# Ledger of designs, part 66: VHH binders against q9y6x5

Target 1, 379 residues: q9y6x5
Amino acid sequence: LPPKLLLVSFDGFRADYLKNYEFPHLQNFIKEGVLVEHVKNVFITKTFPNHYSIVTGLYEESHGIVANSMYDAVTKKHFSDSNDKDPFWWNEAVPIWVTNQLQENRSSAAAMWPGTDVPIHDTISSYFMNYNSSVSFEERLNNITMWLNNSNPPVTFATLYWEEPDASGHKYGPEDKENMSRVLKKIDDLIGDLVQRLKMLGLWENLNVIITSDHGMTQCSQDRLINLDSCIDHSYYTLIDLSPVAAILPKINRTEVYNKLKNCSPHMNVYLKEDIPNRFYYQHNDRIQPIILVADEGWTIVLNESSQKLGDHGYDNSLPSMHPFLAAHGPAFHKGYKHSTINIVDIYPMMCHILGLKPHPNNGTFGHTKCLLVDQWCI

## First folded at step 24 (VHH)

Design hf8
Fold by OpenDDE, fold request of step 25:
Structure hf8 (fold): chain B 379 residues (1-379), chain A 118 residues (1-118)
Amino acid sequence: as target 1 above (379 residues)
Amino acid sequence: EVQLVESGGGVVQPGRSLRLSCAASGFTVSENWMSWVRQAPGKGLEWIGDIYYGGSRFYNPSLKSLVTISRDDSTNTLYLQMNSLRAEDTAIYYCAKGKNYEKAFDIWGKGTLVTVSS
């Protein structure tokens, strides 16, 4: 039988939650598998970009999903959570589920993973659920496991996405121990549900399972606001994305806009597109706007509107608060092994290896994950 | 003492609904996966459905449209809601506690009899 892989994402699961809260189900999962304590994600540290990086192995500038909100000046198209179905946005890369279906006589399945309900390079996941946040974990789990168990051609790659603890992190802030404890317990219980269901169906022993996330969460406060309206008139620019990385499309001379913003706050870096630090790998794409604003950790960029968010993400990807974790279990993985750090783009070549797929050119380094795999030498 | 006690069974007419209860003692229902199983006269055990740790529920496909499993954490009680009962639903209904991460039960209730008769 071909190897099978289930990739699970709990959105906004900050890595250090594992140290600060109890996860009996997840810990049991880890005990029988592997843990990467910190995953350095890609800049910006947002949901769509990072999920696509996981499945492509590419930096955002390369795969073209550079934010949750995007604008293309040539086509005048907009990308957002409510408008993400146009293949135009996704076609700059080939995600692993497409590769899986095209390279082998195999099927892919997806429950709500970003991009899976879109035909990319004229290929859509063999099985998928249209995104709907109201759909229960139960239903998602049921569909995924059904597809893994009964499909022809067999489903060899599947994805499962869940919106927590991100939503709650935004609402309560990651430092709210009382509320986040409750939220994270629910997440752990859902992990229990996943494992139990796989065992009940006899899938557990032969299925590789990766549990990870796209980003962390940092605490925000009403005392840490950057009001752009205090620095520049709204008529001088179009806002494509706001916080914590604002994408600015000038309506007047770019330099003038830049000059008005460059000293707006000591807690915000302002970059012309060509001056964006190389370490972000966030420059070489037309979808990146002429000016970006990057708030410091915990600071929120606002207009003359109040934000209800007590937590946010999207900040510098070097910040530990932005980092998720990765846990894995299955025939491909060692048991009881812990690893310190990998890059989020490293997941793609690893998954390709597990599935026996030839990876597309990517920014990941397979060598970074060798110690996780039973068939590789760990040096 | 670890115990499961089913209740709510009895004689009902076809087409009616019935809710069974399973009161647990000695352990927490929400920290375990639980199951409903029934045995009709002269037949073997039939799985009805499960409820897992996070509340995910899975049902026998043949019964899915007719049953709903739920639990109340505050009372540590498992429920089985049955709708549109038929004569063929006549059985002893058992609740059971699962072994964590196993496909096995470790505790059973004594069962409650449901008789569907006109």
Scores: ipSAE 0.934, ipTM 0.973, lowest interface PAE 0.4, mean pLDDT 96
Fold by ESMFold2, look of step 24:
Structure hf8 (fold): chain B 379 residues (1-379), chain A 118 residues (1-118)
Amino acid sequence: as target 1 above (379 residues)
Amino acid sequence: EVQLVESGGGVVQPGRSLRLSCAASGFTVSENWMSWVRQAPGKGLEWIGDIYYGGSRFYNPSLKSLVTISRDDSTNTLYLQMNSLRAEDTAIYYCAKGKNYEKAFDIWGKGTLVTVSS
């Protein structure tokens, strides 16, 4: 009789979109459930790292997905959007769907959540879709609800991922109210589709649903470029990741590369790995390169070229523009409750509690989410 | 006046195709979930499929390869495309407006008769 949970991510959904745009379906969902107005995500504020932090409760240095583009010097392995399936990259942590489906009489299902089509610790989600961005929300929703309704052993944990509003946020920028209003209206309608379908199938009353995101979006501009080639010849280093957090692997003496970069722009901080601020929790992993460059909000690091993006993310996780929201509904959650903030790593121990799972060691604090839950004393 | 008006029914030969229309007035189709339902002579109602707010569609599994639901938001019209019609597809076809967030209908059309006969 285990409780069930569906975790949904709409990529790049900035928290303040809720205040600045109309969401009748999502507001109906929130009204009968809970809202966390701001979720402080993990640095760097990129898609793969933050989705893995949600499901592991770990900072990036601890789970090993430290960027969307990574290099391991020992094995010579590369990770990218087009090369993300090697379990090597994912095996430094155990995501919640693996823990869940290893319990007796439980399965996990996934529609496109990062990592769910990878056999992590030789375990792949019990039901999954191979990632393909061209697969419609309708098909993802149909597969998830079919698996929730018709599986043996029953699916008790499911994930659903959608690429918007991130894709449009990059294309138009968050300040393009006309285009973002159209994009966000479509997303709200899809949330309506989700809720309606769950009700039609009789799943709604006994299913816990979390709707959240991995990060926000900041406006970019051609007037805010940092030209790296103006400061250092790129033959002196290997570029592992570019913007807004550049990952620099020196080909010559590290101090020489650092000295060429340290005064490159007043709109960029240059860190030796050992000097990365402790608040980032972004130091203790071999995949973090010896030098990183952190652009100020809205600035773009380029290699003597212009950027095509009008919006971006990956910046300092203290920036409100990088923060998503979290909404939830279901038998585990209060109704009509609003909470100001949690850390994104807090979601994992909360989900483990809801599912009756023993959490692996993690960086989340269960106490931060207790007020959302009906079975907890909120003090 | 809030209403749904089906059209496009008639007599059609087996194996042929037919498209039904449902014109809605007094409400916006895309703000609601909408459905097609049919009733064969002497039988109960049979659900054909739904289209939801964001355009997600769900069909009766027994019919999914034979039917397609679509809507045109600019004309506030719902469509049902039916292919490879068989004698058992003879029925009165209704469109219906759902109650948002419930599995219930609040507005029905009068229906349009489709007769599949050689």
Scores: ipSAE 0.756, ipTM 0.913, lowest interface PAE 0.9, mean pLDDT 94
Fold by OpenDDE, look of step 24:
Structure hf8 (fold): chain B 379 residues (1-379), chain A 118 residues (1-118)
Amino acid sequence: as target 1 above (379 residues)
Amino acid sequence: EVQLVESGGGVVQPGRSLRLSCAASGFTVSENWMSWVRQAPGKGLEWIGDIYYGGSRFYNPSLKSLVTISRDDSTNTLYLQMNSLRAEDTAIYYCAKGKNYEKAFDIWGKGTLVTVSS
């Protein structure tokens, strides 16, 4: 039988939640599989960019989804969560579901994973749901498991996406133990639902399942605000993205805009595009604006009338608070093995290996995940 | 004592609706996956549907349009709503508690009889 893989994302599941809260269902999943405790995600640590990095193995500058909000100066197009259906934004890379879909006797399925409801390179999964945040986990789970079980050609790669605990993290902040405990319990129960359903269908033993996330969450506060209006007139620039990494498109001389912003706050780094630190791998794309502002952890960049979240993400990808985890189970994975860290881009070559797909050029390192796999040497 | 007690069965006319209840004691319904099954006269057990830990529900495709499973955490009770009942829906209806991560049940109710007749 061809190998099968289900990739599941719980948005905004910070890695250290596993240490600070109880997850009986997830722990059972881990006990019979593998755990990567920390996954270093890509900068910026936002939803669309990181989810696309998972399925492409590319840094944001390479796959072209560089933020949740983007602007292309040449075409004058805008990208946002409410406007993400133009293949123009996605076609700079080939996600794994497209690669898989193009193979003989295979098909892909997707339940609301970012980019899966868009034809990329003129290819779309045979089975997919249009993104709708109002659709229950139940419905998503029902569709995914149905497709995994009854499709012809068989679904060999599937994705499942859920918006929690990200939404709640934003609302309550990650330090709200009472509310977050409730939210995380629900997530754990949904993991239970997934596992139980797979077992009931007889899929569990032959299906590889990866449960991961795109980013973490850090606590924000009304006491940690950076007001750009205090530093520069809004007529001097266009804001493409705001917090915690602002993308600035100058309307006047770039240097002048930079000089007005560079000392705006001691808790914000201001970079010209060419001066963005190399470690971010966030420079070589036209969709990255001429100036970016990077707030320190827990600080929020605001305009005068901006609303504030109690939790946020998008910060420096070296921050532990921004890191998700990865757990996996199935015939490809060891049982009861824990690994400390991998890079989020490492997931792609691993998934390609599991599925027997030739990977596109990517930034991942297959060697980083060898210890997770039963068919590899781990020395 | 760990037990499940079904109620709400009886004689109903075709086209009518009926809601069955399953009261659990000795364990928490919301922490377990629960099932409804039925047995018509002279037939084997038929699976109706499940409700899992997070509340996800799965149904027999042949019955999906006619049934809804729900639970009340405050009363620790499982429900089966049946609509547009037919004569072929005549059966003893059972609620059952599943074994976590197994395709097996560990607790059964005694069942409640539903008779659909004109």
Scores: ipSAE 0.920, ipTM 0.968, lowest interface PAE 0.4, mean pLDDT 96

Design hf8
Fold by ESMFold2, fold request of step 25:
Structure hf8 (fold): chain B 379 residues (1-379), chain A 118 residues (1-118)
Amino acid sequence: as target 1 above (379 residues)
Amino acid sequence: EVQLVESGGGVVQPGRSLRLSCAASGFTVSENWMSWVRQAPGKGLEWIGDIYYGGSRFYNPSLKSLVTISRDDSTNTLYLQMNSLRAEDTAIYYCAKGKNYEKAFDIWGKGTLVTVSS
């Protein structure tokens, strides 16, 4: 009776993996639904910011999750992937699960999506798992499907998050075809598990399912390092975030720190906050530090001349290597339709439309996703 | 020649454990979802549990604490581990191949009898 939506993210799933690897289960899902071949995500192209952009429709400067590592000078608070539970960080926006469960006769469920175990605006997801990367996909799937099937008030919006292929993309690099083929085959099998389970429970015909990701992955190399210690002594600044977008809080005059960094490497752009390109929509939040350093694709900013990663993300959001995909299936979506591109912020107003929710002010454009939806005229 | 052959049945005392095997030929078990089902004397079929493509497993709630399904992809074999066996677990145990993306089976084994008695 009420429309239902399951939003699924496989972290770090680069759009062109679909062309370069085999995905029989995902292709079966796409065949009976829709595909958006490239989703242009938000800068910086990191996990926490982009997952929050999906569920708020906002640029990072507007929702306040501006990086995976943040510092607030007034409160002296720190944010990291191991210190992310303070609602202070999340309260600059209202994510869709909050709006959904505040509606009459609706609840929301979450298996590990960033922020769903935090009481945002004093509202935590109605059903949720505390984040723990050791919890299997099987357990996440079991919990989310149990909640979709057995809750009162009914769960109408649910999320599911999985850490791959991001973790393996960092470890091996996206160009390691042998290891990434094995990793991506496992991801495809888990998509098969998802679809099969939804069919077994009788949920498939009346549930809208979006499978997407937050960003891609680019190849790194020991031959492409930028050593900050060669350009500036660490005593002149506090390092809030390092690579590939470094966040620099000067301890001395900001212009002096900028001048020491501006010619550090031809493979790194150095921006004073007011000079950050407007196309990044990455200026108007106090959590964005006075100086940022943006490495070129495949370059790594380091302090001690070594890097453990063979793949990374966080780069300029115009880079195709940073872009995920979006696939969807369900009563709201056309069957067998392919679309070239949308912006990641467009997903939020589309989801609000599907669920009959009034969207909060946001940066998405509903018109960009109209062709995916059966109830919209597409010309 | 597509076949499922169950083995490992027999007589077992209450409280003991037993592992059943299901050897598959003519198809790859990991490319399909697979199931265990049993039939006690004079009763209908009772679903035990499933294992899906990526290894996700789902069980009959009444049996969940007593059984574990697994598979060995290198030998193309499905397993059912049963613990703390009871007289009511006496049944013919079947493995079955599901039809992908459907709530239906298309291949059944011939079954293996498990008798739980003192």
Scores: ipSAE 0.804, ipTM 0.927, lowest interface PAE 0.7, mean pLDDT 94
Fold by ESMFold2, fold request of step 25:
Parts: C-alpha cells; sequence; structure tokens
Structure hf8 (fold): chain B 379 residues (1-379), chain A 118 residues (1-118)
C-alpha cells in the first residue's frame, strides 16, 4: 500500500518544554520513534510563515508568506489572520498537500493547517475543514482519522493543527510554571488521545506521524515596552505589522522615517530592507516592507504604554526560545533515536521522500534528516 | 483495590432521559481511556462510546445522537447521559477501564439495569 503521513502541529510548543514539564504520552510516543530536540525555524518566527515553511521547504522571502500581517502595494491587498483566504498570498509556492493531491490514486486531507482551506494553484485537498478556532480537537481528530481510514482514493497525506500551547503562552508567559503546567498537561493528554485513536482504528503500525510546532515563546513584561508613538507620528508611515517585528511603510521619504526611528530604543534594531542581515533570508520579496523594526527578546513594541501579552514570539530565529521540537513515529522512522537539531525547512524534503514525491526547488537539506529514516545510511 | 461501580439505573418511561454514573476507586479516571457498553436481554455486548485521556469522545454511530459521555475529574466519576429513551434501550449498562494504548478492557463494573417500560 502507498506510504501515509500525518503531520501534526501544536502551535507555540517551545522545545525546552520537553525538559521542564511532564509529558508521559508524548514521551511514550518519542520512546518508540525519533526526537529532534531543537528545530531552527525561519525569521520572522510567526505562525503563518513557519507553517508554510514546513510544507514548502522555503524561506519566507521565497514562499511569500512573510508575516501574519502583510500588504501588497501593487494590488492594494491586505493579509491577516482573519483575512487569509485569497490565493494571491499563497501562490508563490507549492505546498506538499497540493503536490500530493495531484498524484494518481491518492488524495490529501486537512484539519485546519494554515492555508489548507485555500485553493492554491487552483488545487485544494479532497477533504478539508474551513478554519474555525471553535472546532474542538475531538472533532478535528475524528475528521482526520475518518478520512485516513475510509477514503477512496486513499488519503496519503494529512495535516492536523491545534492552537495551543501558543494561546496560553501569550496569556501567561512561558515562565508561569503553574498555569503552563496545567496547559501542557492538557496538550499531552490530547497527544494520548491521538495515539489511542490511531491504535483503535488499526492505523498506528502503517502510518507515519510527525508531531511538531512552528515556534516557541519568550517571556514579556510591562517593564520591557518600546513606545513607538514616543518616537514617530503616525502620519509619517503606514503600520503593516507591530510586534516584535514591526513592518513600516513610509508615507514620506524613507530616510526621514528611518532617522526618526533609529535611536528610538537601544532594545530595537531598525533596518532598511537592504540592510536586513543576510542570515535572516528576509529581503527578496515585495511583501517585506522598506523598514522593519526588530525588538530584542522579551521586548514589546507598542503604540501606547500597555500590553496584555505576557509571552510572545516572532523574534530572531537564532534565539533558542523561538525553536520548536519535532517527534516522529512510523515505518519510515527509527525507534528510540534522538537527534540534536535540524532546520525547519529540512522537514519538507524529508516528507517528500517518505511519500515518494519529487520535491519542488527548496531551501531544505535532505542530508540533515537522513539519520531519522530507516531507509538511509546515517554517516 | 480497583473498582468501578455503576449507578442510576431503574425503571423509566419511554421518551424520558436518564443519567448513569460510574464511580471509580483505586485509579485515576482521567489517566485512562474509559468506555460505556451495554447488553440487552439475549444479545451480545454493544459498544456505546469511549472517552480518552484528553476528553476526546467517540460513539457508536447508531447511538451518537442519543447519548453523551462525560467525566468529572474532581469526583473521579464517569457519566452516561441518555435521552429520548426507547424500549430497545432496556439493557444492563457497564462502564469499563481500557488498557492504555490497547484495544482491550481490563476492569469492568458489575453493571446497572435500565428498564424502559410504561
Amino acid sequence: as target 1 above (379 residues)
Amino acid sequence: EVQLVESGGGVVQPGRSLRLSCAASGFTVSENWMSWVRQAPGKGLEWIGDIYYGGSRFYNPSLKSLVTISRDDSTNTLYLQMNSLRAEDTAIYYCAKGKNYEKAFDIWGKGTLVTVSS
């Protein structure tokens, strides 16, 4: 039978949560599979960009989802987490579910992974859910397992997305041991539900499962605010995105806007687009605005002097606090193997290999994941 | 040391609702997957539904519109809510503790009889 893969994301699951909290169900999953302890994600370390990087193998500048909030000056289109359905935004790359859907005698399914309810290159998965955060994990799990178990042509690639621990990480901050312990226990129980259900349906032995995340979370504080209004009048720019990476579209000469911002805070770097560090791979797309502001870890850019978030992400992708993990189990993977790190863009060529798909040009390196796979030499 | 005790059965009129309880002792309900199963007179066991570690629930398709499983972790108790009862719902109702990561039960209650009759 053709190989099958389920890709699962728990949003905002910081890699070191595994060492600092109890995960009996996830540890049982890891024990019989593989773990990558740190996954280096892409800049900016936001939800939409990193989920699309997983499934395309591309840096944000190359796949075109460069932030959770974007503006295109030519078409005058806006993108946000509540306005994300226009294929225009997604069509600069081909995600793996589109490539899989177009193969003979197989199909794709999706339970709310970002972009899966959009027809990308006029293609959408045979089975999908329109995004709605009110839909329970139970319903998402029920739908995805029913599609994996009972579809013709068979579903060979499926995605499952859940909003936690990201939402709670923003609310409490990652250092709130009491609240985060409760939240993460619930997440571990849901992982237990996933594994139990796959076993009950007879899917477990022949299904490859990847459990991963898009980014981590860092602690914020009311003591670490950068008040943008104290440095520049709103009339000089259009604000496309705010924190922790602000995207600034000047309304006047951009050098004048840059000069008003460059000394605003010692805890914020101000970049003209051409001066963005090369290591970010965040320059070569028209959706990246002429000026970006990058706050230091744990600092929040605000327009007034208050913020209700106690945790945030989006910072420099070299920061360990921004890194998720990856765990996997199934016939393609070794059992009981731990690996220190991969790049998030490496996941795409590995998934293409597992599914027997030809990868599109991408930024991932298959060699980085070979040690996870039973059919490869780890040398 | 380990026990499951069902309660709430009895004679009930057709069209009424009934809630069954399953009190667990000697283990924590939320650390296990749990199930309701029934047996009508002269019939085999019929699976009603499961509740898993994180509260995900899965039901027999023929019954899913009529039943709801819930769990109260503070009292270590499993519930079965049944609505619009019919004479064919007459059965002994059991709760059961699943074996973690297996398609099997290791502990059963003694059952509670529900009789749906005018």
Scores: ipSAE 0.748, ipTM 0.910, lowest interface PAE 0.9, mean pLDDT 94
Fold by OpenDDE, fold request of step 25:
Structure hf8 (fold): chain B 379 residues (1-379), chain A 118 residues (1-118)
Amino acid sequence: as target 1 above (379 residues)
Amino acid sequence: EVQLVESGGGVVQPGRSLRLSCAASGFTVSENWMSWVRQAPGKGLEWIGDIYYGGSRFYNPSLKSLVTISRDDSTNTLYLQMNSLRAEDTAIYYCAKGKNYEKAFDIWGKGTLVTVSS
């Protein structure tokens, strides 16, 4: 049988949740599969960029989704969560579902994964749902399993996306044990629903399933705010993205804007584009603005308005609070194996291997995931 | 003692609605996947629908428009709402507890009779 892979994302599932909360369903999934305890994601640690890195194996500077909010100075186009369907933003890379879709006797399916409702390189998944946060997990699960079970040509790659625990993390903060326990229990139960449904349909035995996330969550506070208005007049720049990584487009001389911001707060680093640290791999794209501001962990960049979020993400990708996990089960994976860390870009070449696809040039290292796979030598 | 007890059955006219209850004892409904099945006179068992751990529900396509499964965690009770009942819906209705991660049941109720007659 042709290999099949279902990639599932629970947005904002911080890796250490697994250590601090109980997950009976997920633990059962892990027991019969593999776990990567920490996944180092890409900078910036935001939803659209990291989800696209998972499916392309590229750093953000390379695949071109460099934030949840973007601006292109040449075309004057804007990208946001409410304006994400222009192929212009996605066409700097080829995601795995397109590669898979272009193969003979294969099709791709997607339930709400970022970018899957956009024709990329003139190709769109044979089956997909337009993004709508109001659509229940039940409906998403029903569609994705129906497509996996009854499609012709057969669906060999599918994605499933869910907005929790990210939304709740923003609302309650990751340190709210009472509320987050409730939220994470629900997530675990939904994992149970997924596994049960796959078993009921007879799909479980031959399906590779990856459960992962794009980023973690850090605790924020009204006591940790950086007010840009105290440092620079808004007339001197255009704000493309705000917190915790602000993207600044100067309306006056860049150096002058930089000088006004460089000492704005001891809890914020200010970079000219050419001075962005190399370790971020966040420099070589025109969609990255001339100046970026990077707040320290737990600090929020604001204008005159105060933030209502008690949790946030997007910070330095070396911070443990920003790291998600990866669990997997299926014919391609070992049973009962745990691994400490991988890079999020490593997932792409692994998925390509599982599906027998030739990967596009990418920043992942297949060697980092070999120990997860039954057909590979693990040194 | 582990048991399921169905109630709410009876004689109803066509076009009417009926809600069946399934009271569980000895286990927690929300920690298991549950099912409704029915058996018409002289017929085999027919699956109606399931409700899983997180509340996801799946229905028999032939009955989906007419039924809704729900549960109340506080009372540990499973429900089957049926609308626009027809003569062909006459059957004994059973609730059943599933085995976790299996396609099998381990506990059955005794059933409740629903008769749809003009």
Scores: ipSAE 0.933, ipTM 0.973, lowest interface PAE 0.4, mean pLDDT 96

